# VHH binders against Malonyl-S-ACP:biotin-protein carboxyltransferase MADC (madC), part 8

Target 1, 317 residues: Malonyl-S-ACP:biotin-protein carboxyltransferase MADC (madC), of Malonomonas rubra (o06926)
Amino acid sequence: AKWTELQDKSFLEATARERAVGIVDEGTFTEFCGPFDKIYSPHLPLMGEAIEYDDGLVAGVGKIGKKPIFVISQEGRFIGGSIGEVSGAKMVKTIQLASDLYEEMVSEKPDLPEEMRPAVVISFETGGVRLHEANAGLLAHAEVMDQIQNCRGRVPIISLIGSRVGCFGGMGFVAAATDVIIMSQFGRLGLTGPEVIEQEMGKDEFDASDRALVYRTTGGKHKYIIGDCNYLAADSIRSFRETTTAVLQKPMEEIETFRRIGSMEKIKEQIELVKLSVSLKPKDSMDVWAHAGNENPESLINMTLDEFLAQAKRLKA

## First folded at step 7 (VHH; framework vhh_8dlx_2)

Design r5E (from b3 with P100E)
Fold by ESMFold2-Fast, scan of step 7:
Structure r5E (fold): chain B 317 residues (1-317), chain A 124 residues (1-124)
Amino acid sequence: as target 1 above (317 residues)
Amino acid sequence: EVQLVESGGGVVQPGRSLRLSCAASGFTFSSYYMHWVRQAPGKGLEWIGYIYHSGRTFYNPSLKSLVTISRDDSTNTLYLQMNSLRAEDTAIYYCAKGTELYEALTKGRSFDYWGKGTLVTVSS
């Protein structure tokens, strides 16, 4: 389909490739060609062709304005979007390439303008590690986290969560480590703040099972109210593209403040949310929404995005 | 004008080590990733590996245990360290300048200039 028609397509129902093509400027998305994909070929000179082994993950580069955008788009239709050896390696290499390009650009221009700084966008659609490749999948998660750390303060990383399968398991930790999370109301994020705290602080300090109630829904409206996502987008490629574009126009210093996990202040925020869930003993997400200052929480469920954003009260922004 | 000048080749006994150098000029060396490639007598070109500006390296898997690529940006010099040399390693060795990384990703070209080469002969 034409790029203009693609903009109006449901993000939830789009393919991984449609999400990748649509998030960047028209005609700019190129699936990887060149040295990184041809690293081990002995035949020279290397002339690139698009790498057609998807393994449930589309990777490439495009532009938003002058900004190079490295795109990772997971495909839930392929083994539930699970991460294996090939898909994991593609994620790692894509983030490494963005970091490498940044270093090259800064080497030439130490005062690199924000609008020319590379960025990474990850569209999540995964249930987690691919079971028949579990060791390789687990290693890939660790290597992706290392690459995200290498990008901090240099290359912004934006998470998009609006797919049918959502973002669960180990990839929830990956999303939490990125700079910004954008969700639609139909997006789902399974990892909770208590689980992140338990992993970082240890089970003796925090037991996730005692605090799960505040996080028992995975939806975008709930995640927005409790501060687990930064922005809500409508269910269209256009809305995700426009929200991503607006975020990437901000200075890197401002983008870093949106990170869910990455500082002691963010950890303290998650601890307070855990304490809140224990004290409130909520029966559903609406009890938490009431505590956030929403006088009629049930009314929020059926609101359009515009209505919700106009009146919803948040625990932490 | 871009110039790449390889040196350090010669006759070496099997099992020994050798380090090749490549002197670069005519471009901002520190801003580009660099390659090593070789051509054995009667064979086609074989890619050895490359090194990014950060010093991170990528190798042909068949050569990974044999070689190390490094760079010295203060002297605009690229190095290829070879260990446990075999008669099969007899070749002309070339260094090559990588293209802009973004351009390589979009156009598929991996390098645009290389030197005249230096001959390495491994014989007893």
Scores: ipSAE 0.012, ipTM 0.335, lowest interface PAE 8.7, mean pLDDT 76

Design r6F (from b3 with L101F)
Fold by ESMFold2-Fast, scan of step 7:
Structure r6F (fold): chain B 317 residues (1-317), chain A 124 residues (1-124)
Amino acid sequence: as target 1 above (317 residues)
Amino acid sequence: EVQLVESGGGVVQPGRSLRLSCAASGFTFSSYYMHWVRQAPGKGLEWIGYIYHSGRTFYNPSLKSLVTISRDDSTNTLYLQMNSLRAEDTAIYYCAKGTPFYEALTKGRSFDYWGKGTLVTVSS
């Protein structure tokens, strides 16, 4: 498909590679390690798993304007997007390359304009650690966190969450540590996946097959209301690209204030939300929305993005 | 009804300090980026800086060492602390309501409402 046609494609239905190619300027994406490089995890054949040469993670570099954009795009179609040894190493190396480029550029030109400085964009589509490679996957999560910390104040890192699988488990913590989280209403984000919540709470309390309930608790609208995501994008590559581009035009110090982990104000906000949860005993986002003054919270689930943002504004007025 | 009321202006001598206040009402103050802007006689508007809903600040580089913006969300009050005032700082100072944090991308860092201003005159 041509890049211009790709822009209108659903972000939810897109492949990892389509998301990576479409988020950066036309013709600028160069993949670091693709199918032609024939790189895969050595542990997967031992477990009898199918081999995919990119190990379910597309990584590369492209541009938005003059800005180098290092892209990590997880592929949920390969073992649920789970992170293993090779995919984890690719994430770590990609973020490290962005940091290295930043250091080289600013050492040569300390007054380098912000629009020419590198950034990282991560499109999440993962349930977390790959069980076949649990130790390597856990180490990769820790190493990714270390690289994110190394980038703070230097290289902005933006999370895109709009995939069918969503962002769960240890990668939920990783996303929270990035500077900005952009979700669509169909994106899903949480520490614990819906199936695990059902197992822990019981089906009577949380039915993972209830799509509406899942989106009320892990979806972009709920995460936006409780402050767990910074921006809502429509379900198209174009909308995620436009939102990402607008964010990257901001000063670095402004970008980093959106981070869920890393500010006293965000911690205070989370404490107040916990207090609200305890006092109201909300079951999902509809209880919170009702308390905030919405007389028909059930309708919020079926609203368009524009209609929802208008209601969200009224909750803040 | 949105209201922004600036106070604290007056005549001050060069080299002195001055703190301006802005009392906000009619909107959820804690959710909004807030700006300070000034207009010197015969000049256009000059942006001073803004403060995020979280309390983080960003300043006009020409003024960064001379000003501090802060907020008190419990009293819906925005502050501008000015140090080492010079004759060139003579202006009407406006408090401006920016974008709520959840609309920042669609509206940018623009402001849609400002107060009536408070005059600061720096002269000896």
Scores: ipSAE 0.000, ipTM 0.119, lowest interface PAE 21.0, mean pLDDT 74

Design r6I (from b3 with L101I)
Fold by ESMFold2-Fast, scan of step 7:
Structure r6I (fold): chain B 317 residues (1-317), chain A 124 residues (1-124)
Amino acid sequence: as target 1 above (317 residues)
Amino acid sequence: EVQLVESGGGVVQPGRSLRLSCAASGFTFSSYYMHWVRQAPGKGLEWIGYIYHSGRTFYNPSLKSLVTISRDDSTNTLYLQMNSLRAEDTAIYYCAKGTPIYEALTKGRSFDYWGKGTLVTVSS
């Protein structure tokens, strides 16, 4: 009963831990033991006290079918989801562990079945680098990118964007570099936060407090139409889990084709798409939807997910 | 079937260096991370460090500047290089087979098998 209630919970309103537990099969999520740089053994005394290693990021491993799933789930309730030294190191180590497991499995069984291939799922909820730890936060972003590159063709990495804070700043760039992006219509994604856009363009041109404008330009429906996310999920843990499961049933070669960023040019294109969206007035923000072939863009705003997916035409597939 | 045999111990003078070896057999050595652990006379076990199958190492912070762990997967051999040896480094040194990564993360880190150990005495 509790697991069914968790599955029906809003992904937007869920905690980082609830998202992590709910995205994998019931009862399979295990948070990593203690600090990643320490060893715990029933036959060997611990070399130091266990240290609380949360720092606003839940990390662990679970299963979807036979597939080990390494989960990273950011928590916006902790310093707005900003990335610091501890949380950054934890994220890097989790991706590295997935890569290490893949290497171990392939060493024992070449031609590893797709159903047994490890995968990484990252639930983003961050406004970017934690300013009082900026150097460590920036280093962590670089190290995460290195680990993502090391996983290409080996370990699929899926981004989930449906949290309250969304995915902005350097972590938007990280999400774009993963193999697949799944968003809800309430998720937000961008390389520049709405507040920064308001500052650059002025409140009269872009008001960050205007929910309708912000969600139309950074929200899932818009990102889906312009090709900035691969799949849309409904706002529930169940929908994100089912979408993630369906993607992970595909062969690695196919999953790689969904990747949005392969070069710096693609990153620049994403920035330009954000600028284009911001340059339009609220009524005109749907001009991009019209250019994608939607004859009545305004009707798409209030459609259910199923209605939207059946009718919406995309700028990029 | 799993066997771990440590060698390279003996009497060594303070300030000198020493390299210990561990010959592994009976399992796919390249697929497992490996540990070094020591026990000084009359004291508890002290974890030294481990090396992942990838070659990445993790050390006890109090020992990190004094030791280096390496492996040679072609000969199924694990090494512990020790520098600037002190009297307090006198101990029996054990090689231990780590659990697979997934099991270590889900069940806690453990040692499946330990060697018999090799004695290192740091004395004049």
Scores: ipSAE 0.011, ipTM 0.346, lowest interface PAE 9.4, mean pLDDT 77

Design r6M (from b3 with L101M)
Fold by ESMFold2-Fast, scan of step 7:
Structure r6M (fold): chain B 317 residues (1-317), chain A 124 residues (1-124)
Amino acid sequence: as target 1 above (317 residues)
Amino acid sequence: EVQLVESGGGVVQPGRSLRLSCAASGFTFSSYYMHWVRQAPGKGLEWIGYIYHSGRTFYNPSLKSLVTISRDDSTNTLYLQMNSLRAEDTAIYYCAKGTPMYEALTKGRSFDYWGKGTLVTVSS
């Protein structure tokens, strides 16, 4: 497979491996072999131990320029995007390795250039599972959150949400804790799946079978307008790669300002969104878009990315 | 330039404990993960475990309940604590320099420099 042709592939339609290989520089992605406790030495016999196989999560390292990029790419095709103990442990280990590399680099060169600073990129693909119904290790979610906190100010973590399954449940909380969220208009982000929202609110308030409503509520354009994602990318590996690259060129101090939660100002923004929900009681993203100052919110639905970014008005902090 | 010097070996009776040390010099010790390996008389090398620069450890599953690896980066020293020694633990114990973290992730784990070793004899 040609890397150049891969760049034009739909991010939505791509496999987890294609997303990982395509987000980093050509030829630089190396998928981790597990477990990491194996030794390779000419003086030690190669022990043909069973290698941990792909359990629905691709993890590895590559580069963008001089910057080491630790990639976690979730795969929904075989497991419906549900995380298990093994995939959860891989996420924890990968983020921890990025943090460990940062410490090693700083030990060798205390004045580490920004362009050489390690980063983590997570492509999310989890769906259909409520947080309280998830069989994925609760400890894994907590440990991932601990590793994200440990990286704050040291290793930037970028979330990519553009997969068919989207990012729901406990992983929605994880994405909110990362430094930057990049979505396509086809990406979906929420704390619960659409079916769970329908069950809790009732069909008259939210109909999960209404595909357009679901995309309007959890989709990238809506999340961009309300400030729940920082950047929009077109539905191609190239667009996600270019957006990620541009973000990672920023100094760490600036990247930290994009975090959805992490400061009193961000907390105030969340409170204002809750107040808006109480007063406006929106049943459709269009109601929120109108409140944000878009005079013809329906026109935004069919706009190209460039048209949308030029015309859309966001909720003011 | 790179030097690894093991110490603490000797004759010890079964059931006792022993701590080995490895003094490292000639490289930035704190930036490398380090290994312990051993070789029993007439046998091949057996990997014991390694320790990351962060202090996190990984052990050979057959040995993990019997050994503890630690490090002191302020003195460039690696340690191996062994408990409940048995006759089959008789071996020359070697300290080995691992690869830098990034290379280990992309090229696999390896060690490129060995100490001279220290002999541990478990005998009554």
Scores: ipSAE 0.000, ipTM 0.236, lowest interface PAE 13.6, mean pLDDT 76

Design r7F (from b3 with Y102F)
Fold by ESMFold2-Fast, scan of step 7:
Structure r7F (fold): chain B 317 residues (1-317), chain A 124 residues (1-124)
Amino acid sequence: as target 1 above (317 residues)
Amino acid sequence: EVQLVESGGGVVQPGRSLRLSCAASGFTFSSYYMHWVRQAPGKGLEWIGYIYHSGRTFYNPSLKSLVTISRDDSTNTLYLQMNSLRAEDTAIYYCAKGTPLFEALTKGRSFDYWGKGTLVTVSS
């Protein structure tokens, strides 16, 4: 129950709420409850019946030091972490509130130190759009992208990818639009969930039951080597918290350079990765790792984080 | 010292429109979200809506089609536009300052200052 014990918990095996509580300073997390559009107004006695609804997404605010941190933590245990109307609206509103707080604080003190300015942290755990709410889920993806754009240069947004379900589908594009991506080796990031890839391409091309293949292709080590994530963290809440804290101590101008999209240089980097995929036609991430200069790619799979970071060679991104 | 002064109330015939104003001073008006609330004779408070510094608005669903909240940060003034006034709209209308956002989110208190109110009477 103690926050100190929570720090040593596997990030992969933690609940969405445990990830949210553990990423911010002890005792500082306040979870947003009820209908999200009413959270900052005493509507209950004025507007009739009150309801509370948890749509598989934990949202709230806490602190790291003096810095307000708005946390969005997706819960894969609820309909596979899929994004629907309520969870989508909570995500949009949480990012919007961070932007609103930034404007309030900077209006009061234009020279506000970086360590006091708000930030957003998103822990992804979703296979994509909730199919029975597909239109609302798809709209929510677009609205989240708009809010991320509104935060650029003002509120840094950090993606954490270390959950069991991972980050797939439209939320893969959302993660790419954030300023920094932090993954563990067990995190998974892609455009399509493993089940959808298997169904569309067939088991001979991609077998979702082969966990080694899935982790080598969508896992943190692969994403780090190809430049699709900026930092690797060990599989613990503590490691994700420490890595996030270190990143947020950097100036906003430096944080912006880590972004996967949103600049011409980043677009060119993505085009080069597409060209490499076409020319190399890799069957496995091992082919890509070898191309990056790793002479024994198989050895990287079983390395500790420290060994991997010391030895792994990355593509020129 | 925070001051909120409502104006624009009075006697109005049914079916007409009316715009209320709230003059704000003593704080950085452009930084805070602002609320309108009303109280009809013999009834409890009814929240009308709020407006963020960005101009984004949120309304009581029962009133959304009848009211518009706006702000002019250059003059530190909040407005409530009311259309198609009915006898049921007779009330004292209050302007309220939003609590600093981090405090509102963590302590659950949305208003920290209220005006004295302005009376709107809808009658012949």
Scores: ipSAE 0.530, ipTM 0.748, lowest interface PAE 0.9, mean pLDDT 80

Design r8A (from b3 with E103A)
Fold by ESMFold2-Fast, scan of step 7:
Structure r8A (fold): chain B 317 residues (1-317), chain A 124 residues (1-124)
Amino acid sequence: as target 1 above (317 residues)
Amino acid sequence: EVQLVESGGGVVQPGRSLRLSCAASGFTFSSYYMHWVRQAPGKGLEWIGYIYHSGRTFYNPSLKSLVTISRDDSTNTLYLQMNSLRAEDTAIYYCAKGTPLYAALTKGRSFDYWGKGTLVTVSS
């Protein structure tokens, strides 16, 4: 599809590849087509077919302006977006390559302008670890966390959560460890999938089949109000691209202030959220929205993004 | 001007070890990953391995147990240590400067400059 047509496509309905191609500048996305070791090998005249390096995760590099953007785009259409050995290794290696590029560029030019330094964008679409590869998937989660830590203060990492499957389980923790989280209203973020929450708490406390309840507790509007995501984007590739671009134009020092864990203010916010859950015992996100100062929280559910951002009150820090 | 000069080749007996050197100049050596590649008489190029600026190494799996790549950024020197040499290791060995990483990732080239090579002959 034409890049200009991709811009207006629903981010929720897009494929992983469409999200990757559309998030960076037109014509700049280069997908990694084989094991990363092949990138460094000389071109040898080989006979036979190229081995396919696909495991439900699109990885590559492109640009936004002059900034190299390493893109990881999970594909929910492939085994529910679950993380296995190959997809996990691709994710780890892609972040490592961004760090490697940063070191190469900065060692050549220590005063390299921020707009030319690499960044990572991760579009999440995963329910968690792939069952038949659970040990490799869990190891990959740990290794991704290590790579994110290595990038702090050097390579900004932006999470995009607006896919159909959402971001649950161990990848929810991974997203929380990145510098910035951008969600759409239809994006879902949580440590545990809705079905597991229902199983543990019972249908009377949390009904996974109640889509409105699930979206209210894991959806972008709720996450925005409680501070679990930094920005809301409309459900289009264009909106995610424009929001990502705006974020990446900020100085690294400012980007670092957006992390969930990074300052006393953020720690205080998290403590207050824990206190709120103990004292309020909310049964619905609307109870939390009311506590944040929204006098008619139900009205927020059906507002357009622009209306919501103009009127919604967030929990005070 | 980028310059790569290999040295340390020569005639060596089977079972012995040999260390090759590559002296680099004309660029910020510490900022680039570096390769070793060889070409046996009448054969194509065979990639041996590379070393990142961090010191992390990656090898051709068929050669991993026989070779070690290292670097000394203070002297701008790349090394290839070869152990248990056999007749099939007879080749011209080339040092190569890695293509800037972004170009390698997007244009598919792994290196942009080669040395003149140094001949290693393994014979009794």
Scores: ipSAE 0.466, ipTM 0.726, lowest interface PAE 1.8, mean pLDDT 80

Design r8D (from b3 with E103D)
Fold by ESMFold2-Fast, scan of step 7:
Structure r8D (fold): chain B 317 residues (1-317), chain A 124 residues (1-124)
Amino acid sequence: as target 1 above (317 residues)
Amino acid sequence: EVQLVESGGGVVQPGRSLRLSCAASGFTFSSYYMHWVRQAPGKGLEWIGYIYHSGRTFYNPSLKSLVTISRDDSTNTLYLQMNSLRAEDTAIYYCAKGTPLYDALTKGRSFDYWGKGTLVTVSS
């Protein structure tokens, strides 16, 4: 496929590899230990071994302008995107590699320009921990969180959530710990999958087969209004790439203020949101949208992205 | 002028230990990760491991239990400690200066300069 066709492709419909290739500058993506064995790195010996036992997760490096971008792209078409031993190790090593590059670059050039500072982009497409490898998957979540902590203030980490499977379970906490979350309205983000919600509440309260309800409660518009995502992108690789590029041009000091969790101020905001949910006992996302100041919440569901961004009122973040 | 000078090789009996040194000059040693690589007679290069400037080490899994890499940034010296030496450890041992990581990833190179090596012969 031509570059323009790739850029115009639905992010929702794209493969993990298409998302990875398309999020960085044309021709710059190099997959770690992929078809090009000449790109041997002592930092990633386990990835060379892991390619023979791949979980479908794509990891590599490319560029946006002068900025090295370490890409992790999860693949929902492989075992629902669940996190196992191999995919978890690939995520940990990729983030660690970005941190190591930053340390080396700054040690050689302490006045390193922001536009040359490494960054990490994670495209999420996972229901959480793989049950058959639960212990390894849980350990991987903890190790990924540790690597994200090591990057804070130094290497920005951007979450992209626009896939069919979405970002659920332990990976929802991982996404919340990154610096910036970008969603499409069709992306899904939460701590539990729709099927688990249906099991706990019953179909009368939440029907997982109701696609409109699922997208409304876990989708980008709702997450944007409650402050669980920072930016909304249209459903195309181009829109995610352009939004990511714009975010990465901001100073690191500004980027780190976007975290869902990370500072005392953000913790206070989360406490207020919890207090609100206890007081309001909302039955539907629209109850929360009304409380945010939207006089006709139903109208927001049918708006185009541009209309929504122009009119939607958010809870104070 | 980048210079790497390995030393400490020689004939050693099986089961014994040996420590190799590499004296580095001509670059800011403390800012680079450093490698050890070996080549047995009639065989290709085998990567042993590397050490980042922070002291963090990474090893070839097949050699991890046999070797320890360390560095002394105050003297610009890299070390390779080898234990329980076997006949198959007979090789020329090289130290190598790591390339900037982004260059290794984009150019496919793991290191850009290495010394002339030091021969280790494990023989009874």
Scores: ipSAE 0.000, ipTM 0.192, lowest interface PAE 14.1, mean pLDDT 75

Design r8Q (from b3 with E103Q)
Fold by ESMFold2-Fast, scan of step 7:
Structure r8Q (fold): chain B 317 residues (1-317), chain A 124 residues (1-124)
Amino acid sequence: as target 1 above (317 residues)
Amino acid sequence: EVQLVESGGGVVQPGRSLRLSCAASGFTFSSYYMHWVRQAPGKGLEWIGYIYHSGRTFYNPSLKSLVTISRDDSTNTLYLQMNSLRAEDTAIYYCAKGTPLYQALTKGRSFDYWGKGTLVTVSS
C-alpha cells in the first residue's frame, strides 16, 4: 500500500504532507482546509508535491490507536517554511482544537484513559518569520506559545525535527516550549541559522557550507548530548512514528518532565551549559563532547544510531 | 427531556441590529458545542456558525462579519448577535445542539436536536 511504502521514506526527504500522513495510522489523516471551517468544506485538497496553496503548512487530525493526533507539518519547499498570517493561524487553531477536544472528552469521561488523550505533533521546518508578513508572523509565534501554555498538563505536544530546513529563529523557542523534542541526526535546531552565524563570526570560525560542522553544532547528536532534544530517531517516517507512539504511551505527568523549559532539572542543565560555555569557550560541538567524557569525539559523527545511543547513555550518566 | 427555546425574533428595519437568545435545558449545556442555523422562505437550511464549550466560535464565511455567537454557561443560554440586517436575512432562526467534538471529527458535523425556531422579518 502507498502508506506502507511511505513508512520507509527518509523523513528528511519527505514532503510536509507525507510526514503528516505517515506519522498517524493508515487512512486516518483528515487535512483541515484553511483556518478550520470543516463544517462548510469537508473535502481534502489535492496538492501532490506542490503545497503552496496550503501557505506552506499542512494541518489536520488522525489517530494513533485510539488517541486523536492533531498534526502540524511545516513545508520548507514554500518560502523556506517561513511563518505568515495564514500558516500561523492554522497552527494556532490546530492546537486550540486539540485543547477543545480534551475539554469535551473530560467533560464526558472525567477518568479519561491515557490511550484516548488527544495529542499534538508538530513537524518543524522553518528558517523563521516571513519577510513580507513579518508582523503577522511574529504575532503568530506569540499566539502559538499561548496555545502551548493552554495545553500544559492536558494535551502533550511533541516536536519532530528531522526536516531539510530545520527549526530556527522564533520557532526554535516554540519547539523548546513543547513537552518532547524528537530529532534525527540530520535534523537541525537553533536560535539562529548557520548562515547568520557565519556572517557574524566569519567563515574561518564557522563555515556554513561545512555540512559536518553544521550537523555537529545544530544536529540531533549534539542536541541530545546537551539535553536540547529528548529522543533520537532514525531518518525514516517509520522511526519518527514509532518513537512518537512510544512517547505518547507514557502518562501525562511523565511527559511533562521532558520539557526543556518548565522542568527544574532542565533549568539546572541550562545553567551548567552556560557555565560550560564561559569556562570552555567552545568553538565546535566536539569540544563539548570531549568535555562530557568522550575520548574520541570525531567517532560520534560516523556512529550508527544504535552505537551512538549506547555511547551517549554512558556520557549522560 | 432536551429543550431548546429561541426568542428575540420579530420585525426589524434594514440596517438595524438584533440579538436572539436560546434557553437550553435537559442536558449538560456546558459540555456541548451549539449551532445557529436559519431557513429563509422557500430555501434550504443555512448554517450560521457554532460555538465550542470553550467559547471559541466558527462562522459561515459568508456571514462572519455580520454575526457574533456567544454563550453563558451559568444560565444555559446561547446568543446570536446580528448586525446590518438585510431583507435576505429574513428567516426562521434555529438553535441546535451539536454532536460531541470527537464524534464530529470522525463522522462529520451534525445536529441531534433543534428548537422550534424564532422568526426574523427584515422589512421596511
Scores: ipSAE 0.000, ipTM 0.147, lowest interface PAE 18.8, mean pLDDT 73

